# Designs tried in a protein design chat: VH-VL binders against Methylated protein MJ0556. Part 14

Target 1, 173 residues: Methylated protein MJ0556, of Methanocaldococcus jannaschii (q57976)
Amino acid sequence: SKFVKLHLVRTLNKYKELQKIRVKDVMISGDVIITTPEKTIKEIFDEMIKHNISGMPVVDDRGVMIGFITLREIRKYMTSHPYLNVGEVMLKNPPYTTADEDIITAFEKMIESNKKLDQLPVINTKYPEKILGKLEGIIFMEDIIKLLYENIIKELKTLVSFYNHNTEIKIKY
Key: E = the ipSAE of ESMFold2; O = the ipSAE of OpenDDE; V2 = 0.75 times the mean of E and O plus 0.25 times the DockQ between their complexes.

## First folded at step 2 (VH-VL; framework fv_ecleralimab)

Design e03a (from e03 with light chain K30E; at its last look DockQ between E and O 0.02; V2 from the best seeds 0.00; counts 0 for: pae E 18.6 > 2, placed apart)
Fold by OpenDDE, look of step 2:
Structure e03a (fold): chain C 173 residues (1-173), chain A 123 residues (1-123), chain B 107 residues (1-107)
Amino acid sequence: as target 1 above (173 residues)
Amino acid sequence: EVQLVESGGGLVKPGGSLRLSCAASGFTFGDYAMHWVRQAPGKGLEWVGHIRSKAYGGTTDYAAPVKGRFTISRDDSKNTLYLQMNSLKTEDTAVYYCTRDSYEYIWGDFDYWGQGTLVTVSS
Amino acid sequence: SYELTQPLSVSVALGQTARITCSGDNIGSENVHWYQQKPGQAPVLVIYEDSNRPSGIPERFSGSNSGNTATLTISRAQAGDEADYYCQVWDSSTAVVFGGGTKLTVL
């Protein structure tokens, strides 16, 4: 049927279509949890635990991202040096994405990172004379996964439902 | 049957504002992303912008020529799509169509179109 | 920005096969949709995702997409097929991209 064909084709094209989704469509821009380099890793640890996040962008007074600090790095130094500054522990050249980058690429950057990032800062690379641009937002792997899951499951359930109603063979899902 | 009906078009002076509406029926409006597409007289189709479903945050995006001037919104309780057009220019003169995206998160085909409403921007 | 190129016009004799092309860089990796627009009417989807035909669209309409060219094929052309035809894709940077449109004349 047309319906089955449509959903099968769309299911097969999910990866292709997801490549067209941009970071700006999924990122959080309003309430980004950030830190500054002068704070202690102990303070940041508490913040990460409180918000259940594994990292956060480090920004300066101008809102320019100057680094990224991970829970992994904090845990590494917390016992021996709890009062180290974030600026001393943060990644100085962290991976990042831009608003116009596709989410699949962003996802790949996360999983390919040796730092095991579950989020990426979104920056404006047009910010003048900065190694890292102004922070515009943050994108979480969880949101990408959820988007993917929801789309796949929705298509699958629709297809299965259609099949079950139009055939003698019943599929459980 | 799926139906989309645009309204609100008319004559407006440059710098003026106009609000278009698109009344949807025959489907669960709130589940779909919607688009505006326009067509200048004797010209081709041009995408204006989109709005996602509430399930996907109701986010919007716009074509470069209208960004900052046009705003897309929706009222799912009324099954209505809107296009607020501010700071109108002569080059905005076109028939404006509302159309439904066939893909849940968008990036699909436009499977249904309204009849369009004419917007004329002239001094 | 991503661009789609269509011929301005295509002519076909009644009962013959018309082919309308849509060219773009590596367009074969994209999902191409086609719309028919008759004078004074709204566009109508005739092909979606390269080669799929919506219900109500005659089997005479077919689509293909490979390399740098997508093609809408209209076999056994009828007078009623005279219209403008637009190809369309999605681009990660520009979002929706339409071709310039092709006027099909049935002779």
Scores: ipSAE 0.000, ipTM 0.536, lowest interface PAE 12.6, mean pLDDT 87
Fold by ESMFold2, look of step 2:
Structure e03a (fold): chain C 173 residues (1-173), chain A 123 residues (1-123), chain B 107 residues (1-107)
Amino acid sequence: as target 1 above (173 residues)
Amino acid sequence: EVQLVESGGGLVKPGGSLRLSCAASGFTFGDYAMHWVRQAPGKGLEWVGHIRSKAYGGTTDYAAPVKGRFTISRDDSKNTLYLQMNSLKTEDTAVYYCTRDSYEYIWGDFDYWGQGTLVTVSS
Amino acid sequence: SYELTQPLSVSVALGQTARITCSGDNIGSENVHWYQQKPGQAPVLVIYEDSNRPSGIPERFSGSNSGNTATLTISRAQAGDEADYYCQVWDSSTAVVFGGGTKLTVL
């Protein structure tokens, strides 16, 4: 059918364009909410609630990222030890991305991470082994999902709906 | 370049005391958290305790079996870590290792270890 | 208190792949470290934070961690890989926790 062929071509073209979008085009680079290793998990929990965020980069006084902390780490200790320092509980080797990396690769890092992050720090790495690089921004899974939905998933749902209406076989997605 | 050398092990009777030392070189000792880990003959590794750097208040934590009997301290001017062991029991018989936390904060991975010093507690 | 369970022993044929497991409740949310210890020697860090190799550790050593199991993988096993292997985490309730150790035998 011409309808199916048209939507398949549109889906392919949109996917090709998504592969060209870079992290720097989607990331937040100004006013990133960060923390430091000496703050307590209670303090950053309060800050997360105040700003309605679920994760924060942990940096030193030079702006070098040394870890990442999310509500997952806080939940381990908040009930029993709310005054532990961030440096004691943070993710020390989080997944990360760079400004020039494409957003599809960044999305795959979020999904495939054994830490299951909904955001990635964007860094300019100088220290690949023990010290993470300078923090340049944060990219959120929500912003990537929005792009995927508007450009790919919406087209696929249209194709499946058309297929189900015009065949004896139903497809779930 | 980084070196940790334990000393002070030996034979001691139950109820006795012993003080272990760990001489550090090749890094800025005062900036690191330090740990003691022990290994009974033929057994696995067992954490004993740690001491934070001065920047983190120099505070200590201990494993339950040694809490109240063992004291960890440090002298940053001498680049030396200490383990004071009191009220020793036969189950404290082990090789005692000092080891460095891999970063200036407590990260919990140990990148350099001493050779160990044997403590034998027997009548 | 938090516990880590390792098999007592694992055997591998020379040149084959060895896998050593470390089981713990929700260990996938922990940073897991691995140590190699040869007889009469101090432990040596071979993997830190689940999957990173310190300088000097061959790329044959790799690690993974998800769910309730962390795994140390040694590809192309050599006679020199015969040793005891310990997994380890930091946990605020019990601080540093080691697994019981696994003796790797290379056949």
Scores: ipSAE 0.000, ipTM 0.507, lowest interface PAE 18.6, mean pLDDT 84
ESMFold2 (binder alone), look of step 2: mean pLDDT 93; pTM 0.948

Design e03b (from e03 with light chain S29D; at its last look DockQ between E and O 0.04; V2 from the best seeds 0.00; counts 0 for: pae E 9.2 > 2, placed apart)
Fold by ESMFold2, look of step 2:
Formats: structure tokens, C-alpha cells, sequence
Structure e03b (fold): chain C 173 residues (1-173), chain A 123 residues (1-123), chain B 107 residues (1-107)
């Protein structure tokens, strides 16, 4: 029907436009909350709770990202060894994205990680291969999900509502 | 003031060996990766190899023409970088520069250079 | 193995702008460093990470890098800028790679 065709075309067009949105358009690029390898996991736990965040990039004096630490790493040791240094427990090979990568690819990196990541560090990868690069920002899954919902899920819900109105079969979304 | 001073160059016959030294001062030598770069007379710059800081395992990498013949080492207690050159060929004739990487692992830019030491391989 | 290509020579009139190119596949994805070498002297780093100047390098030295070409730009060329210039990258397969060098002549 006209309605179904209209919404399928609109959905396709909106997906194509989402593929053009780059990480830099969605990322937090100022005031990224970072840590250093010399801090203790107790200090970082307190900082994460204070700022309501679940992960922090770990950087050196030049702003080079050398690791990533989340509440998951901290909780493994917090009760028994709260004074371990961040450098001793951080993820040294975390997933990451770049400013020019599209947000769909960044989202896929988050969901395909077995580390249950809700954020990715955004790095500049021009540096030697065995180092992550300079931190440029951080992108959160929640911001990508909002864009997906507003651009794709709303259209799909409209199509499902049309389907349910014209049939006796109901689906929930 | 950062200074790098190479020594140990000279005339060697093909198949011979030579050990170069690079004395470092004005910085914490043990914190930096170090490189050797050579330049044949009238030619361009050619990377020879590097050694990482001990914090990054003190590991080495070499350019293909010298791999297996040259060995880079460091003595952080003496602030000295070494290049052991074995099985020398006439193609190894060059001025050898000691240079500092700007980072402990490998950053890849060379911010301080020695004045070089000439190695001549000739029969 | 990764290779960098530079012109053998570039000439510039005194007071004019010189441009020295460094070409390589996707060099815009790499950090490019530039060195000046005068006769009988060691190289001196003049640009690092495409466009940054070390302390003591005049502001008339600048750099850019995009696509397959990096460029060292020397504005208001002086006689003292006459030297050989080398570009350099670190490459994951080849490690350190230098360009062949460009002789800058100030006329």
C-alpha cells in the first residue's frame, strides 16, 4: 500500500543518513573524565561514582591513551586490593573508535565486545602500532541508541502499528 | 642540555666487526627508546634499528639489510647505547648517528641526534 | 615495504615560499616528520606529527599532510634555509621509513 511503501522508503532513507553520521558528530570531546596509571582503584571507584560513569580512559603525560578501566575491572579487586594501581588492572587492548568512523560501526563495536561496553574511547591512531594513540573523545552507547530510536525504531513502530491495525495479529515492540 | 656523542668508528675490512658507542647526557637515558640511523657518503638517511626502554621490555627491531648481523644494546647505568656490527660489508660504509625517540616505547620522531661516527668498510 | 618519494631538488627565490613534497600511499593516515640537514651536520627535526614545530624552529616552517601527499612549507625563504630535507614516517610493516631527501636551493 501507499502507507507501507512511504514508510519503507523513509526508513531506508533515514538509515542511509545514519550511516553518514560520524563519531565526531556525537562524541563528547571536552571535559572527558580521564585517569592515569598511578592512581589507585579505590580513588577511581570513588571518582566513577561521583561522576556517574562506568569507565575512564587511562592516559599518559602526552595525552596518549594507554588503557581503559571500567567498574568491571575495579569490582574484581576493590574488596581485597583497593590500593592496586590503575595500570595493574586496566584493559591494555580495549576496543576503540576514531572520529571519522560512522556511528553504526562504533555501535557494533560496543555490542560485539564481550566486555559489555557502554562507551568507546575515540582516539587518533596516527601513532606507532603498539600504542593506542591520542585521546580525542568518548562516545556513549546511550547517545547512539537515541539516534537509532528517533530515526529507525519510530518508523518501524509505525509500520508495525499499521500491520496490527489491518490484521488480527498483534505484535509488541 | 641533551647531548649524544658517538664513538668507535673507523676502518674495517669486509667480514670484520666493530662496536659503536653513544654516550648520552642531559636527560634520563633509561626513559627513552633509542635508534641508530646511518648515511652513506653523499646519500640519504637510512634507519638501522632501535631499542625500547626497559619499561617496554628493552626489545629491539632492525632494518632488513642488517638483521642478524647488527645488535643494539643499552646500559642504562652508564647512559650508553651500543651498536655491535658483525660480518661487515662495503655497503655498510656510512656515518652512523645515534638518535633519541621522543617516547619510551616508539613514537617515531627523532628529536636529538649525535654528530655521527664514520665507519668505512674497505679492503 | 612502505616507500616515500621526494623530489630530488627544489629551487626558491629569496623571500619566496618553498614547498617540498613527500608522497606515499595513504600518507595522510601517518604522522609525518621532517628533518633539515646542512652539509657536514647532523639532521635537525623541524616538523613533527605533520605540522608541529619543536622549540627553536621559526614559525615560517610549517607542514601539512592529507591523502597521498605531505608538504613542508618554508615561507620567506632565507639563504640559511638551503639544506637537504627529509620526510619520515613510522610504518607498521617497515618500521622507520625516510624519504630520499630534497635539496633546497635558495636563489
Amino acid sequence: as target 1 above (173 residues)
Amino acid sequence: EVQLVESGGGLVKPGGSLRLSCAASGFTFGDYAMHWVRQAPGKGLEWVGHIRSKAYGGTTDYAAPVKGRFTISRDDSKNTLYLQMNSLKTEDTAVYYCTRDSYEYIWGDFDYWGQGTLVTVSS
Amino acid sequence: SYELTQPLSVSVALGQTARITCSGDNIGDKNVHWYQQKPGQAPVLVIYEDSNRPSGIPERFSGSNSGNTATLTISRAQAGDEADYYCQVWDSSTAVVFGGGTKLTVL
Scores: ipSAE 0.006, ipTM 0.603, lowest interface PAE 9.2, mean pLDDT 87
Fold by OpenDDE, look of step 2:
Structure e03b (fold): chain C 173 residues (1-173), chain A 123 residues (1-123), chain B 107 residues (1-107)
Amino acid sequence: as target 1 above (173 residues)
Amino acid sequence: EVQLVESGGGLVKPGGSLRLSCAASGFTFGDYAMHWVRQAPGKGLEWVGHIRSKAYGGTTDYAAPVKGRFTISRDDSKNTLYLQMNSLKTEDTAVYYCTRDSYEYIWGDFDYWGQGTLVTVSS
Amino acid sequence: SYELTQPLSVSVALGQTARITCSGDNIGDKNVHWYQQKPGQAPVLVIYEDSNRPSGIPERFSGSNSGNTATLTISRAQAGDEADYYCQVWDSSTAVVFGGGTKLTVL
């Protein structure tokens, strides 16, 4: 539920070390699978299946992100209208993050999304003249979760170690 | 401040023609897709058509009832949107609004509206 | 063609909560926008993309969208909220689609 998700985010925000991790530290840059609005959803479907991804940024000829297309949207229309343009089906105002945003905030944006996104485009907001900024990367939910897990476990192990050194009763994790 | 001002409405006979204009100000007009929406007296809102920004080819699309009769165009140098209406029918009687698409490419929300101009088609 | 269905009218007592529904096939997968129109005035965007509120719109206005129904909720209804409300989506077959509109009366 939404309540559980928000509670999780609030809990994670209590860890100061996690707040120091930025999107730029986790995102994939340079080799981002992208599409253009003029391609057909049929073409993009094949690409998504091939790369095992559920969405990709849509960019114009300037490298500016103009939308985000999801596998869900494609599936919705592909059977009846396989030759629709990506630009007609894409999310026009998708959630996004920036390189300097903390990963917890990015995580929150993903889980709060009504579109069930497992990734967020990373855009450069230095292009204020554009509706959306220049695409500079993408961050995946999976990578955020892995990083969060690693950090939490590390802190827990440290705490357990401290406890074990200061008490007679030992805890095993 | 974003402003849209429609003009050109009036009384016309069936089969006649009329050209509406929408003057835009307060924003970079050329960067936005624009729409026409009409409302018959005492009725609901009905989409008429749109035109994309020049950056995306300035392409147009129309609702089925007006397709082939109406033409949408724009002059970015004048910050003006146009609706050429030919072969007008009594059913075309409505207040015509110009509205800005929040997205420059296609299919955003309509975040700003003009006050509308009345077109009456009557014999 | 894709169609949106709204109730013709909804009544709410002053200070109470009004809910206006907009029904459409799998509308939950679409972005629903809501417009308020007062008599003799142009429509005003009050909710965009299901649940987002434009600047200047009171927090009393909220939106949700799931399944086959989108809902505009107006809490603590005021006399000034009396208006026609329209939902709107985009559809690949019909392009821009409006609901029939709902007249909200504040009693």
Scores: ipSAE 0.024, ipTM 0.644, lowest interface PAE 5.0, mean pLDDT 88
ESMFold2 (binder alone), look of step 2: mean pLDDT 95; pTM 0.964

Design e03c (from e03 with heavy chain S102D, light chain K30D; at its last look DockQ between E and O 0.03; V2 from the best seeds 0.00; counts 0 for: pae E 12.1 > 2, placed apart)
Fold by ESMFold2, look of step 2:
Structure e03c (fold): chain C 173 residues (1-173), chain A 123 residues (1-123), chain B 107 residues (1-107)
Amino acid sequence: as target 1 above (173 residues)
Amino acid sequence: EVQLVESGGGLVKPGGSLRLSCAASGFTFGDYAMHWVRQAPGKGLEWVGHIRSKAYGGTTDYAAPVKGRFTISRDDSKNTLYLQMNSLKTEDTAVYYCTRDDYEYIWGDFDYWGQGTLVTVSS
Amino acid sequence: SYELTQPLSVSVALGQTARITCSGDNIGSDNVHWYQQKPGQAPVLVIYEDSNRPSGIPERFSGSNSGNTATLTISRAQAGDEADYYCQVWDSSTAVVFGGGTKLTVL
C-alpha cells in the first residue's frame, strides 16, 4: 500500500532527525540541583523530598562533578547510618554523557547500565584520574521518551487512524 | 610520586602496646582519608580502621576485633598517620599496611599502599 | 554480616583467559574493587568501581559486576599474573569488606 509506504518513509525520516538531536538540545543546564561530598545523606534525602527529585550531581568547589547520588544509594544506608557523608556513598564513576552526544546514545547508556539510571549527568570531559569533569547539565530519560513518542508513536497512531477510516476492521493501540 | 612508609613494627608480648607510624609524601596528605589494613601470615587482607580528613571531621571508624584497643590518629603538619595498638593479642600478629583512600574524598578503594610493617605478638 | 566469597584457587594455562569471581548478596549494587598481591609485596589496585583500570594496569585486566557476582577477567594470562587476588567493597554496616582471596596459578 502507497499509504503504508509513505508513513514508513515519514517515520524513518523522523528517526533520522532524532539521531541528529544532541544532548545539549534536551538537557537542563540552569538551576540543576547539586550537592557536595561533605553533606550527610539525611540532609540530601530531605532536600530530594523538598525539591521532588530522585538524584543529584555531586560537585566540588570548582563545579567539577566528582560523583552522583540517587535515592537508590541513600535507601541502602539511610536505615542504619543516616549521617554518612554523600562522598562516602555516592556513585563515583556513574555513566555520563556530553553536550554534543546524540540523544539515542544517551538513552542507550541509561538502559544498558548495570546501575540503570533514569538520568545522566552531562559533563565536559576534562579530568585528572578519578575526576569526571565539569558539570554542564542533566538529561532525563523522560524527556528522551517524550521525543520518541512525538516522533515515532504519533506517526504510528496516524497510520492506524487512516487504516480504521478506510476499513471495517479497527486497530487498537 | 605518592609514597607511604610504615614503621614501628616489632615483637611484643600479649597485653603490650605498640605505635605504628606511616610517613606520607607526594600528595596533600590532609585532604585524604587514610586506612590501616592488616594481613596475618598466610591469610587474607583485613581492614583495621580509618580516619577521615579534617574536612569530614577527622573522625574514625574501626573493625569490631580492634575497637576499644586501637586508636588511629593523624598529624597533618607532619604528613603522618598513626596506629596506637593497646592490649595486644596473638590474633593481632600481622603485617600492617597504611593505605590511602582515593583522590580527595572517601571513595572506598585504596589506590596507594605502603610496604607494610610486621607486628608479632608472642610470649 | 555482609560477606564476600572467592574461590580459594584458580588455574589458567599460559595465554588463556582467567576469571576470578567474588560473590555477595546483591553485590551488583555496590562498587567492587580488585587488588593483586604478589608474594612478599603490598597489594596493588588493578580494578576500581567494577570495571575501571588505574593508569599502568594492562588492558588485559577487566572487570564486571551484576546480580550477586563480580568477576575479574585476565585475558592472555602471563606468568607475571600469578598472584593472590582480592575483591573489596565498602559497606556502611560492616565498613570495608575484603574477599578471602584467590590464588591464581599460571600453568
Scores: ipSAE 0.005, ipTM 0.592, lowest interface PAE 12.1, mean pLDDT 84
Fold by OpenDDE, look of step 2:
Structure e03c (fold): chain C 173 residues (1-173), chain A 123 residues (1-123), chain B 107 residues (1-107)
Amino acid sequence: as target 1 above (173 residues)
Amino acid sequence: EVQLVESGGGLVKPGGSLRLSCAASGFTFGDYAMHWVRQAPGKGLEWVGHIRSKAYGGTTDYAAPVKGRFTISRDDSKNTLYLQMNSLKTEDTAVYYCTRDDYEYIWGDFDYWGQGTLVTVSS
Amino acid sequence: SYELTQPLSVSVALGQTARITCSGDNIGSDNVHWYQQKPGQAPVLVIYEDSNRPSGIPERFSGSNSGNTATLTISRAQAGDEADYYCQVWDSSTAVVFGGGTKLTVL
């Protein structure tokens, strides 16, 4: 539900501790599954299935991200045109984040995307000669959710502890 | 090309049973949630039920009118979806379509449909 | 149970714009999908997630969704657009829900 998603983001923004967490604190910097534009979508399809991922960054020989390809796009063309190049099918202006961006904003970008992304590329914007900049990592929705959950539960436990300490009626959960 | 082909429809008496099949091709069948949708003659579309991919537990859900009587299953090795219909009623008469859920998650946009198979329940 | 309401029929003159509505309680918070069904054929997805067009669907087809009403808009209506149109959502309690369908007649 769109309403639930937006409400969740608004609610999460109320937690000061979450606002302090940056993408660089959660992202994966190594072992990022990437592809190149010269690969065929058939090849990439097999890789996505193998690694159970729904997308991957497309990078050039310098490690600069030039696009993002999703399993959705691959599946769309796979049957009719399995030998299309990744560069022909990829998103050329995909959503992205930076290392210094807060994780709530990154989360919002993913959930509001019409591309159904469960990951977001992390781009170094110090390379202005390239539109998308150098890929320096990737952040997964799953990791954000886990971190959000842990922090929310921590806050809740703190509140419950405070309440139980100051009242005769105790809350159990 | 993505193809879905339903089969197994026919004439059956009330209280009888029938098993429908949907043969899938042109995509990795096992990765997708699949749905059954039916349409009574001259009426609208009615959701029957779904089955999730194995990756999501292969769980099923059904519309209230068919719950307890219909069972959805799949054989990924055969790229086939099934609908077992028991205790059939006259109101179950319809064209039955199999359709693919476009997303890994069940968000319910059906991007491909079979041509349907007719089930007629009559005394 | 969650219900979607569509008009039984809509008429449009050739070359004009047709609008088919789908009403539901707070439907604007859901993703609405639209299907076209011609006589004797299976349904075809024409709009997904409120306003997105699948490949092969003409730009004449567009969608919007806000408040309690989703709308399928068909501009520059052609004779070939004559069909039944169904809206659809996913609901946590009812799962998949279809509207009753709207018959579009092109005059």
Scores: ipSAE 0.009, ipTM 0.561, lowest interface PAE 10.3, mean pLDDT 87
ESMFold2 (binder alone), look of step 2: mean pLDDT 93; pTM 0.955

## First folded at step 4 (VH-VL; framework fv_ecleralimab)

Design v1 (from e08 with light chain K52E; at its last look DockQ between E and O 0.58; V2 from the best seeds 0.00; counts 0 for: pae E 7.1 > 2)
Fold by OpenDDE, look of step 4:
Structure v1 (fold): chain C 173 residues (1-173), chain A 122 residues (1-122), chain B 107 residues (1-107)
Amino acid sequence: as target 1 above (173 residues)
Amino acid sequence: EVQLVESGGGLVKPGGSLRLSCAASGFTFSNAYMHWVRQAPGKGLEWVGHIKSKTEGGTTDYAAPVKGRFTISRDDSKNTLYLQMNSLKTEDTAVYYCTRGYWSRYGDFDYWGQGTLVTVSS
Amino acid sequence: SYELTQPLSVSVALGQTARITCSGDNIGDKYVHWYQQKPGQAPVLVIYQDSERPSGIPERFSGSNSGNTATLTISRAQAGDEADYYCQAWDSSTDVVFGGGTKLTVL
């Protein structure tokens, strides 16, 4: 039907527009909760609980990210070794994104990660192949999901509603 | 305070060998990228080589002029960096500096020793 | 091999601005670091990652990097700024690379 075609085209266009949104447009800057490698996992655990986050970038004195610590990693050691340093437990090769990367790609990185990340550090670096670089922000999966919902999922709901209505009419008559 | 102190320099004949040491303090040495840089008298700075931290594989790399002749090593238990120089040439005459590299191979050298002079002469 | 080219010498009048260039192919795609070396002393880092200043380095020192040229700028030049300056970067062909150095004279 004309209706279905129209909404499919709209959905495709909306998706294309989402691909134009860069990480820098969605990321949080300035208020990123970070830690340092010399902190204890117990301290960081408390911080994660307090802020209701599941991960935290680990940075040095220049603000360069040197790792990423997750709640999952902390839980592995928290009971037996609560005073381990973050530097000993952190992921040393975590997934990361850059400011100019599109949000769909960033989202895919989070989904494909075996680390179950709900956030991704944004690194300012001239060497995107290296994780070590100055942290300039963090992008949360939730923010990307909101954009997906507002632009794609709602359109799909409209299509589904149309489909159900037409199928019901066909059944009755 | 970060300190790097080179030692072991001196006069050696061509074809000879010399071992330099760099004593590090004031930071976690075992986590640091370490480099050797040399400077011939009246000339510019020349990178000699580096050694990565053990956690990053502890691998080494060298400048072409010294490759095969020089060996960089480290003893983290002693916070000491070494430069073993074999088959020395007159063009190896220089002040040799140990430096701490920052964060990665792309990084800067944020701390330098005062250097030790190596003179290769007949 | 990758090379960084610096002028042999630059002169600046006291209180004026000195600019020292470091040229290399697509150097703008690399991080460039700068070192100051006074006679008989070890080099001192004055700029890292193109434009960042280490603690203790005066704001008179600044850096930029784009295209094929990195530039160290020293504003309000002082007599104490007279030194040799070296740029440094990394390249896959040579690993760490230094420029030839520039002698800055303050007149």
Scores: ipSAE 0.627, ipTM 0.860, lowest interface PAE 1.0, mean pLDDT 92
Fold by ESMFold2, look of step 4:
Structure v1 (fold): chain C 173 residues (1-173), chain A 122 residues (1-122), chain B 107 residues (1-107)
Amino acid sequence: as target 1 above (173 residues)
Amino acid sequence: EVQLVESGGGLVKPGGSLRLSCAASGFTFSNAYMHWVRQAPGKGLEWVGHIKSKTEGGTTDYAAPVKGRFTISRDDSKNTLYLQMNSLKTEDTAVYYCTRGYWSRYGDFDYWGQGTLVTVSS
Amino acid sequence: SYELTQPLSVSVALGQTARITCSGDNIGDKYVHWYQQKPGQAPVLVIYQDSERPSGIPERFSGSNSGNTATLTISRAQAGDEADYYCQAWDSSTDVVFGGGTKLTVL
């Protein structure tokens, strides 16, 4: 009981520490691969394959994010209409985050969205309910998952192993 | 190069109607919000209304003084914005500008036409 | 019915800094854009989103917005800066509001 209580407290303390990590501490803010609404889906498909990426922010000539496009959107049209413009097929209201948002909230936006994104654009905006801001960066689910695994998942597996060990001992004996 | 060219201005009596056109070139018109802004002689700028891009639903909105009298429409196949003005009043006398609200929703106007004069006078 | 107030005129000596104010209730909660209009010409966007400059606008033009006041600042004023200047506020509603305009005179 003491052992389980100690590990639960340690796990909760690590979770509190993760809640203090902000998107800006994890995001990629330079060399973000972006596109524009006038490019064709064929062109950006080739770009995605070349760079081994599955999504791109769509920006205007002032660096303002106006949409997001993924392989999901491209695959709908590549066979029949490979020369459609990005502006015609992009997500116009994608999920997004801000630099000061915590990484746990950003992770939840990725997994609970009906778009199932593996990345979020990071936007600077006065209007958090709308995409009305400059693109500041990109945060990837993989980078958040690595932090979660190293700080929380190992501790939680230890607790589950304790539960299964106690149950298996009683059942097997 | 982005270009906006207004036409259709002129002299009309109160109660009359007039239709303005704005020919657009140099950008993907169907992705742009388009606006009308007017300026009475010697006075300041006044927003008239807008029409959203087709991909954002193509809906319109208007300033209170013109609501119900003016209608904004667009023809994306001709890259043309229209302003139908009905029941004109003397206070509608102004230079009417066609302007582009870039498809970002910040509400700024980055390119303007040279304007067309509408005079409403008895 | 949101209103923006600008001074009717501002004068600045050649090479000095001009400041043109735009006052409105809680204007700092809105994006403010600034336009330059020379006689007989259409307006030109010179500042957007409070403080950003479009391509082609000299770095002498800057902007700020907080509280109840937005300010367009023109440093090292030149004769070519003489124009009418309009502020415009927007807060993602459908209501677009312009200030009354300020005539800048370079002495």
Scores: ipSAE 0.053, ipTM 0.649, lowest interface PAE 7.1, mean pLDDT 85
ESMFold2 (binder alone), look of step 4: mean pLDDT 91; pTM 0.935

